# VHH binders against Probable tetraacyldisaccharide 4'-kinase, mitochondrial (LPXK): the designs that were tried, part 3

Target 1, 363 residues: Probable tetraacyldisaccharide 4'-kinase, mitochondrial (LPXK), of Arabidopsis thaliana (Mouse-ear cress) (q8lea0)
Amino acid sequence: IASSLYGVALQIRRSLYRYSLLQKHRLPVPVISVGNLSWGGNGKTPMVEYISQFLVDSGLTPLILTRGYAGGDEVKMLERHLRGGPVKIGVGANRAATAALFLDKYGCVDSSSLRSFFDLHERAQVWTISEKIGCIILDDGMQHWSLSRDLEIVMLNGLNPWGNGHLMPHGPLREPLLALERADVAVVHHVDLITKQSLRDIENMIQGFKKSIPIFYSKMVPKYLFDVKNARSHVALEALRCASVLCVSAIGSADAFVKSIEMTGAHYVDRLDFSDHHLFEAEDVETMSRRAKGLEHKSNCKPIIVVTEKDYDRDPEILKCLDSYTVLVLCSELQITPILETDVDSFNYTLMKALAAKFYVSS

## First folded at step 13 (VHH; from y03 with Y57W)

Design a05
Fold by ESMFold2, fold request of step 17:
Structure a05 (fold): chain B 363 residues (1-363), chain A 124 residues (1-124)
Amino acid sequence: as target 1 above (363 residues)
Amino acid sequence: QVQLVESGGGVVQPGRSLRLSCAASGFTFSDYAMGWYRQAPGKQRELVALISSGGDWINYADSVKGRFTISRDNSKNTMYLQMNSLKPEDTAVYYCARVQVWETSGKYRVFDYWGQGTQVTVSS
């Protein structure tokens, strides 16, 4: 009964926004929303980073808006990756107020300059980067009805796209399926870790719900590791080949992390999974040490403990307490994976075309 | 109504320590970053420290790094400032403040609510 009443309340709230009874804030620069259908593991934050770097490379300075959910580990990771560049990362509980304050502080690219930017990129001409904010990216913006968006991207975890192990959602008005209704683009993440049949099933479900939505594909590509005791260290992935590895994570898609480690050529892989956003404590470190000793006995070699970037950035110091073992952080980046006619260029073109429409079809 | 109430100020000798507390009410404390401002006589208010809503992102003014520690307990709706190795130039009224927005670079911050302040005096 609660699910049915919740679905009706969402429908009414949506209707109120549609008829402008609840104020939506419109901003003078393009607004991209990156959201997901389920909690964690969808590639949302890596996609925000990808889009921000693409915009910088194209000559626009993005502002990323986030709430720093669950203690700000996603904000820490973004900052670590983007430091030294022109990207602004703003944090505030009210996304519309935060956007307005940042636009006042840094200025925004005027509409005629944005129109010229999109015209020049259609003609493949070089654009000079602006110090003013030219685009806003909402990290996890699917939950916010009050801010107008020019492009809505929904991320799906290919390993668990519906949150119920590929089961149909309970009830016709579940929040994740409403996100597909609003989405302009869908991206299936972790496509390298699923079967062709699973991918077809996901595509059919998306198209059955919204038949003309463009679907793109992504994966995480491991690049290197670093030692928790020296964040400047750079360890090649080959260090894991033929090693015994204990994977430790507190993320929403631990299966994707473990499968990535298995693909490095590790000889034996064990795992210790915590709930998403779990804050490691001293007793957890003791558990990790005990598990590593067990693995050492089983594998007859000293294991390497590997954690995710998110777990490291959440609390860089707690993991240093594992004195007896090497603890490495796996550093990965999102890649748009070519499947059929989709690729990086088609994704980027779709992004730019959708943003350009703000300036030519507004009536 | 948003309310921020400071306590723990006083008069101390140089080199000693004090602990300030800020009790918050009238809003969801765990949703907001918080900060400490101070205002010395005849000067503008200046930021001392900022702590994120989850407590894991912290920024200090250069003048207090290594001496002051900001913390929070979201279960008690309370923020703290531990002030060690106090100097005469730390003499000021210290204000608890709620952060409306902050930038991860540290280049931009906006505070929308302040407390009444608590006096800290460091003198021989």
Scores: ipSAE 0.646, ipTM 0.845, lowest interface PAE 0.7, mean pLDDT 82
Fold by ESMFold2, fold request of step 17:
Structure a05 (fold): chain B 363 residues (1-363), chain A 124 residues (1-124)
Amino acid sequence: as target 1 above (363 residues)
Amino acid sequence: QVQLVESGGGVVQPGRSLRLSCAASGFTFSDYAMGWYRQAPGKQRELVALISSGGDWINYADSVKGRFTISRDNSKNTMYLQMNSLKPEDTAVYYCARVQVWETSGKYRVFDYWGQGTQVTVSS
C-alpha cells in the first residue's frame, strides 16, 4: 500500500515538472510581439519601428529582439533609422537568454516604476522614467514562442492577406490561422490601396477566427528621399514634382511603391520590377541606364531613378554605378490610418492599456 | 555537445596569406552568429571579425579591415577567415567563437563557446 502511494506521488511530481517545462519564460518588462501571416509587404518591420519610436517618445527604452538567421536587410534598415537614439537591437538564437543578458547589461525598469509610469500616462502626463530597458519588442514574433507575450500584434498585407494565392485556408495556411487565434490585435496594412469591399472581406475572415479582436489599419507614408551617394542627404519629396521618375524595385509590394511615387506629383512614372529579394548586379545597372534613357526621350527631361530602402540596404554600393543619373532612396514610415473610431490615438491607447495590464490584477 | 575546431594555422612570411577554418558541431550552426578572436602573447583577446547567422552582417576590427575576409558555409557547418597581406602584428592564437548575443550598435557582444585555438605566426 505504501509502495502504491509512493508511485502516485512520483507521478504527481513528474506532472508538475512536465507542466513547468512546457511553460513560457516570463520577463519583468512588457513584451510585444509583432508577427505576420504571409511574407512581404505586411508592414511588420515598419510596425516594430513605429512601436519603438512611440515608446521612446513616451519615456521608455525598448529592446528589439530580431531573428539571428533571416531579415538582414530589414535589420540594417532598423539600425539606420534608429541609430543615435536609445533603442537597442539585439540578436541571439535563444530569445530568453538574449533578453536576460540585455536586461542585465543595460538595466531593467522595475515593476513599481513601470506601474507608476502607466498610471501617469493614463492621466495624460509625460514622464521620463529611465534609460534602462522598459519594454521588449519581438520582431517576427512567430519565431519567439519561448517568451511570454503581453501583447500579440498580427500584421496582414491588405493587398495579399492570405499569401500564395491559394483559396484553401485549411491547407498549407494553417500556421497563419493559428497566429490569428492567438492575436490580441490585428492590423490590416496597405489599407489605402484596397477597395472597401476587399477590406470588409478581410475583416470578416479575421473575425471568423476571433470575433472580438480589435482591427486597426495602416499604410506607408513617404516622408523624404536621400541620394545613394550620400546616405545623410535629405531630399524633400517635392523634388519629384513634375519630374520623370523611373521606379526600380525588387520587393513583394512593388505596386505600393510605384503608387507612392505617383502620389508625389511626378509627371512621368515608369517602373522596372525585379523579383522579390533580387540582388542587383552590373547587368541590372546597365538595364536601369537603358530604361532611364528611354524615359528621357519620352519625357524630354532627365529622369530620376528611385529605389526602395530594402533595395538600398541589400547592397548600398552597386547603385552608385549609375553615374549618369540621380538615384534616390524613398524613405517611408508606417502610419495608423483612421477608419471610424480606429485611429492613432485609439491604437496607442490600446497598446498602453494592454501593456499596463501586466502590472495589475483585474477585478 | 558544442564543438568548435579550428584549423589552417601555421608559420608564414609577411605579405603572404593563410585561410583558417572552424568546423562546428553539436548545435544548429545556421542559427548562430560566429566570430574570430585572437590573442597575442601578453595582450588582451581582441575581436577580429564577426559574421551573422545568414552571412549578411559582417563586422571587422579596424586593424584587419580590407585584409581579412570572414565567410561561412551553413551547409558544411564551417566558418572561414581568409587572411591576406599578413603582418608580424597578426601573430596570435586565433579562436573560433559562437556568439550568444550581439547588438547591432556594436556596443555589446557575448560569446558562449570557444575553440581550442590555432597558432598563426608571421615572421621572416
Scores: ipSAE 0.663, ipTM 0.856, lowest interface PAE 0.7, mean pLDDT 81

## First folded at step 19 (VHH; from a05 with Q100K)

Design k04
Fold by OpenDDE, look of step 19:
Structure k04 (fold): chain B 363 residues (1-363), chain A 124 residues (1-124)
Amino acid sequence: as target 1 above (363 residues)
Amino acid sequence: QVQLVESGGGVVQPGRSLRLSCAASGFTFSDYAMGWYRQAPGKQRELVALISSGGDWINYADSVKGRFTISRDNSKNTMYLQMNSLKPEDTAVYYCARVKVWETSGKYRVFDYWGQGTQVTVSS
């Protein structure tokens, strides 16, 4: 019943925008939206990070817009990963207003310069990066209709792309599958964790809604660890090769996390799963300690406790209470995975082409 | 209409504690970051603490770190500031403010609504 109401509300909202009853704001710089159809593990934030770095490397300063309400963990992660770089991260309930304020504060690259940028980029010529905002990335943008966008990217969790087929709250879907029609690019995330048949099924489903949509593939790749006592530390993944590891997480994709730890070559891997977005309490710390002690007894070595960045960012201090154990945070990055005729280059090309289109049509 | 009402201010001796509250109404409280500002006589208004909409992101002024704690209860539409180990330098009018926008990597922030303020006086 609630799901039906939610669906109706979405349709009404869409209709209001479609019929110009609600105004969409057009910004002077390209706008990329990264969204998803369902909750959890879709790779939105990692994709936002990827795109932001790509743009920086290309010579454009991006502004990431996030609502920040669904979990400060993603924002903290982005901030930590992008710290010291030119990427700006704006947090505000009204993304249009947020964009406007940031554009006023920092300026934006003018249209002529942007045109030149895209021309040069096509010729593989170097562009000097400006401090002015050259592109806006909407985190979780699919549900945000107030801004006009030049590129709509939909992330799909390969492990559970469609959920139970129902909208919230009965199912994990935030958007109906029909929303795929609005997407310019689809990315199947966690492609390394699904079967070929499953992948084909997902592709077929996507193409059933939009035949011409480019489909790309991504996965999370562990990069390094850091100690909870020192967020600036850098611990190599090899530190886990001969270790007993207790995986502790409160995320939707715990299996993927555990798998990543297994892939490091750990001798013993145990896991303690909490509900998605669970905030650890003192009792949970005791549970972790007990579980770790049990693992120590089984493996005859002191285990390392590993958590995700999301878990860490929710409450870094609570994890420090595990003072008798080494507690590490796994840091991972999104990687575009080559499948068929697609790869990172084709993905990047697709992005740039879509962004450039904004300026060729307006001329 | 948006309303922010501060309470809990008063006169205290150095080393004592106060707890400020900000009651919010007229908007979806859980959608907005909130903050505390203070203004001492003859000084500019300065940020004391900022808290994100969900409470997961917190930022303090260096001068209050370790002494003040900002928190919020979205179910009650209320933000709090626990002030411990108060100093004479903490004497100011404290304002509750709604954050329209803030930048994570910098100090850029815009507030769109303010309370009337509550006086905090720390004196021997």
Scores: ipSAE 0.349, ipTM 0.699, lowest interface PAE 0.8, mean pLDDT 89
Fold by ESMFold2, look of step 20:
Structure k04 (fold): chain B 363 residues (1-363), chain A 124 residues (1-124)
Amino acid sequence: as target 1 above (363 residues)
Amino acid sequence: QVQLVESGGGVVQPGRSLRLSCAASGFTFSDYAMGWYRQAPGKQRELVALISSGGDWINYADSVKGRFTISRDNSKNTMYLQMNSLKPEDTAVYYCARVKVWETSGKYRVFDYWGQGTQVTVSS
């Protein structure tokens, strides 16, 4: 019942914007929206990081805008990864007000400089990074319509793209699937963990709503681990080869995490799944120890406990209390997977072309 | 009308504990990050702790790390500050504040509403 009322409220809100009853803000810099239709495991935050790094490498300073309510641990991960660089991460309930305040604080790149950037841009060129904001990235921006966007990217979890097909609160789907018509680009995440038939079914569903939408594909690529007792440590993935591993997580997509560990070549893999967003307690640490001891008996070697970045960032200190076993945090990065008409350069080119076209129309 | 009402202040001996509460009304509490600030006599108002709208991002001033714990209960529209191992330098008026905007680096924060404050005095 609550999902039906939520769906009606969304329709009313969309109708108000459609009939110009609510004001929509246009900003003086390009705006990229990265969002999803369902909660959980869609690759949204890794994509925000990917785009942020691409923009920095191209010479623009991004501002990432996020609410932080349900994704605070993902914001912590994003900040940890982007720390030391020029990227700014702003949090506020009203994204238009947040954008305005950050543009006032840090300044924005003037339109003449932005036009010159897009006119002269090539992947081989590196422009001097301005301290001023040159682009805004809306983290989870599909749900916030008060800002005008130049590019809308929708992330889909390849392992569970649709859930039960209902809106919140009965299912994971945030907006009706027909909202895909607003998307400029769709990205199917976790393509390495699904069958080709499942991927074809997802593609057909997306194209049923927008037949000409570009579809790209992504996966998480494990890169290294670090020890919870030393966050600056870098442990090679080879440490998991032929090892006994206990996967511990409190996330919505535990299956994707466990599959990633199984693919490292670990000999014995066990799992201990907690509810999404669960805060670990001393009893949980004892449970982890007991489960690891059981796995040690079965495998005749001392297991390694592996957690996700989200679980680490949620409470790094509690995991340090688990001192009888090695506890490692799996660090992965998003990779655009080239398939047929797409590749990394094609994705990046599509982003730049869409932004350039929209920006010059406004000149 | 946004209202923030602090309570739980008082006079306490060094080494003891106090728990401050901030009752919020007039807005959707779960949409906003919240903070505790304090102002000691003759000093500028300083950040003590900040907590995100969902409660999963928390910042502390270096002077209170390990001693103070910020928390919130969105079902009760209330934010808390558990202050342990209190020191004379913790003596201040403590203010509840609503965050309009914050930067994860800690370099930029904007607050739009403040409570009237509650006095905490650590003496003896």
Scores: ipSAE 0.591, ipTM 0.825, lowest interface PAE 1.1, mean pLDDT 81

## First folded at step 20 (VHH; from k04 with G35A)

Design m03
Fold by ESMFold2, look of step 21:
Structure m03 (fold): chain B 363 residues (1-363), chain A 124 residues (1-124)
Amino acid sequence: as target 1 above (363 residues)
Amino acid sequence: QVQLVESGGGVVQPGRSLRLSCAASGFTFSDYAMAWYRQAPGKQRELVALISSGGDWINYADSVKGRFTISRDNSKNTMYLQMNSLKPEDTAVYYCARVKVWETSGKYRVFDYWGQGTQVTVSS
């Protein structure tokens, strides 16, 4: 009966060895991991969506793997944005098991077909969209090392890249920066909301840990609206041009939201701001109706009520009670922002290169 | 070992209510989505409701929407099905299941552990 520290140390070492071996499953399709170093507006979920749409437009069917944890309205948003298309979104506690089950269910694109897809400019056949899975995207994959990855993308929030923690290098925030060693690409999100000096400081910190890492830049851009009564509707931003609009929000950045609506060319923009994270109630709906009726009287035209995606996803059903007015949700998408020699083309090239490399290294 | 134990079944008149419980043990309950499904006499087993691990994603069969409510208490390792306005068509054996993987579209679900079921009978 050995109750020494040596016996405990042996068990810990053995468990770590087994864990390491079990965490590196290789799959027959390319695997892209999108992760974040800190919590909050890193752009992770919008980036997963961007990559998914790029792959679909390129003729491949992606499988997105996510855990759907608490605060997991990300799965709802992804499903809503990708609904009706070929993208598959799988949820499970074990990423490797989930991947294997989905590949078994839907099939995977064989290596010959993927090679033909990735051939540059030769007489290979052009691929059409297939229901078979051609790529796997790990949403928040930096912390779950159960699968071998062909491309590791790390998202950083340009407004708070280090998680509101202590200033580097003397803070306890070393673990996020060590994760940069594993990353193939870094993306600074919200680049339009920071100064060029702040951006340079972020770049210097990243390159202090991995000098050759490519750095890309992104922002959120308003793209369209949808009607709360039909989340699959797509209404062009131009629908707000010359309209009377009532902006309703319960977010911390209401001024930015209202400014986005003003930029559409709306004739008149009124606002009704609630405290951040406020859950709308029946009395709030009555207030919205009364405010809209007042605006209608002033303009002799029915106003359009516009809310944010965050407010919609928080409780989609309560907003449907506004029967007398059109209620639209403003939707934004991630865009790769050109900074010097980085742009959409170079980012997309990085994606394609990583996918193609799978088939020049494996059998 | 994983165990799922259903309770709360019985015989009730149409329009009445029942509350089913599923007590879970042998795993980290809060890591897994859970589901209720049922099998009526002579019919195929059908999904009644699915609830994500955090409770924020819920699916219902069309036949029970508005009448049944799935919920979970991760502190008690228990999932519930509140069944209101019961109809004779709801008569079935109700099973608790642990979800191994699920697809958000609803087209694919894999369950790795099941309970033995609890009988619900709605008759006049």
Scores: ipSAE 0.612, ipTM 0.851, lowest interface PAE 1.0, mean pLDDT 80
Fold by OpenDDE, look of step 20:
Parts: C-alpha cells; sequence; structure tokens
Structure m03 (fold): chain B 363 residues (1-363), chain A 124 residues (1-124)
C-alpha cells in the first residue's frame, strides 16, 4: 500500500509538471542530471565526481547540487575528493533556489561564451577555465522535477539493476522502469562484477524502453589511500605491496573490496566483514584488533587495516581508536570501461554533444 | 509558517552542562540543515555548530569543539545542543537557525529563519 501511494504521488507530481501546472525553472547554464532507478551502489555520486572533473578539465566550473539527506556519506566523499579544486558543492532542499543563490554568488558564464566553449571544444581548442559557474550537475536529479535539464544520465547497478521490481518501500526502486524513457544516457555500473549474460539482459531491458539510448559502462577502481588520522593525507596504493592487510568493511560488496586490495600486491590479506551499513562500536574495534593480532602472528609482520570510504564516513572517530595499527581508507574512483564500441572518449563525446545540442535549442 | 523555538537556557556555574533544544515547525524539518549560533553582549553573532539535514555532516566552531555536541531528531522535528564544560565566555543568547543553502567547503552559507533565542549565562 505504501509503495502504491509513493508511486501515485510520484505520478501526480510528474503530471503536474508535464502539464505545466508547476513551473520548471530554466537556468542560464547547462544542467546535467545524474540519477538512478534504485537505492544504493549505483555509482551516482562517483559519476557526478567524474563529470565534474571532466568539465573542469574541459574548462568549465561545475556546481554540484545536492539535497544533502539521502547521500550524506557520499557528499562527504565527494567533498573530500574535490577539495581544493574549483568545483562548488551546494546543499539545499530546493535545488532551484540553491542554484539561483550560487549563481548570484559566484556568477555564471554567459550564453555566448558557452556557445563559444562548445564550438571550441568541437574543434579541440583550449578553453580557459572561468571562476564563474559554467555547468550545474544535479546529484540524484531524477526525482527533482523543478529544474529543466539539458542532459539526463541514469546509473544502473549492474549487480541489481531492477531490484525486486517494486517501488519503495517494498522495493528498492525510486522510479519506475519507465523512467528510462526520460534518460539521454544510461550507464551500467560495476560492469566488471557481472556476467556477459547479465550485461546483455540489462542492455536488452534498457533498449526495450528506449531503443536509441546510448549505453555506457563503468566500474570503481582504487586510486589511493589516506590515514584515518589525517583525512588529507595521500598514501599510494603501492604502500600495500608486500604488506599484510586486514580488510574491514560494512558494505554490500565486500568481495569486490577485498579483491581490490589483493590486486595491490599485498602478501597476506585477511578480511572482517560486517553487515551492510553497520555502525562500528567499541566491541567491533576490539574484534578488529584481535583479528589484526592474529594476522600479525601468521604473517610475522604488523598488518595494515584498510576500510572503505563509506565505512570511514559513517564514523571517522571510532576508527581512530585502533591506536596500535595503521588504519587506511581506500579511495576509489569511477572509470568508464571500454566495452564493445564504447569507451571513455565516446562517453565524453556523447556528454558534450548531448549537452551542446540541448543547450542550443533552449538558448 | 516556519517557526523555530529554542529552550533549555539558564544560569549555570563554570564547568557545568546545559542542553538546548530547538523545536521546528511549519516546514519539512528533515530537508534542511540546521545551525546554532550565539551572540554575546557587544559582540557579533557567531556560528556555534551546523548539522546537515540527515545529521551526517557536522561542523563546530573551534571555540566549542570537543565541548559541544549538536544533534537532531527528525522524527521529533527537534535539534539539540549539548553544552559541556561551560565557560564564562560561552555566555550569550543562543539562536536556532534554518540553513537554506550551504556550501560543503564552508565558504558560503545562507540562513533564512531564526528563533527568538535562549539566554545562557555562565557565571561563578
Amino acid sequence: as target 1 above (363 residues)
Amino acid sequence: QVQLVESGGGVVQPGRSLRLSCAASGFTFSDYAMAWYRQAPGKQRELVALISSGGDWINYADSVKGRFTISRDNSKNTMYLQMNSLKPEDTAVYYCARVKVWETSGKYRVFDYWGQGTQVTVSS
């Protein structure tokens, strides 16, 4: 009943916007929406990060807009990753209002300059980055109807793209599958963790809703580590080479995490898995210490304890209680994976072309 | 209409504790970050602590870090400030504020609604 009500409410809201009973706000800069159909693990925030960096590298300063509730941990991660750069991250319940305030505060690139940017980019010419906002990225934008979008990206979790097929709360779906019709680009995330058959099934499903939609693929890759005692530290992955490592996690994909650690060249790898989203307590810290001590005896060296960013962001302080051990946090980034005739270049091209095309129409 | 009502203030000796509450109404409390700020006589208003809508992001002023704890209960539409080890310099009117917009870098914050404030006096 609750899921039905949610669905109805969603449909009503959509209809109100569709029939112009509610006004959609058009912003003076391009708007990219990154959304997902279901909760959790879909790579939405990592994609936002990727797009932000891509835009920065291209010469545009992006503003990321987030509501700041459902993705608190992800926002922390995002802020940490983008710290010191030109990217702005705005948090507010009303994204349209938030955008307006940020645009007023920092300014925006004018339409003529944006046109020039796209033209130059097409010709592979260099654009000097401006401090003014050149693009807005909506984190979790699919459910936010108040803003007009120039590009709609839908992230799909390759491990569980459709959930149980039910909307919240009975299922993980936040949007009906029909929402794929609104997407301009689909990205299958965790493609490295799924079978070829599963991938084909996902593709077929997507194409069943929108035949012409570009489909791309992504995965998470380890990038670096940082010490829990210094979140601004940067430890190379090579630090784990030939080391004994205890992998500690409270995430749904612990196997992938452990595998990533193994791939660093660690000599001994042990693991301690907690339930997904488990909040570590003092007793857990003792368990970690005990397990680490055991590994120390086996490997004849003091092990490094490695946790995920999600684990760290839930409670950074509890991990500092492991005073006898080095505790590092594995930081990962989204990577566009070449599959079939797609790769990072074609993805970037698709983003820029779609963005440019819709921007020109709206301007 | 949006309303913020502070409570829990009073007169205490140095080293003692107080717990402030802010009751919110007239809006979806869980959608907004909230903050405590204070103003001492003859001084400018200063931010004490900020908490994100879900409570996952918290920032403290350096002067209160380690002594004060900001928290919220979205089911009760209430924000709290646990103040421990109070000092005379903590004497001020404490206000509850709704954060309309904030930047994660901390460089930009916009408050749109404030409470009437509650007096906290720390004196021997």
Scores: ipSAE 0.508, ipTM 0.784, lowest interface PAE 0.6, mean pLDDT 89

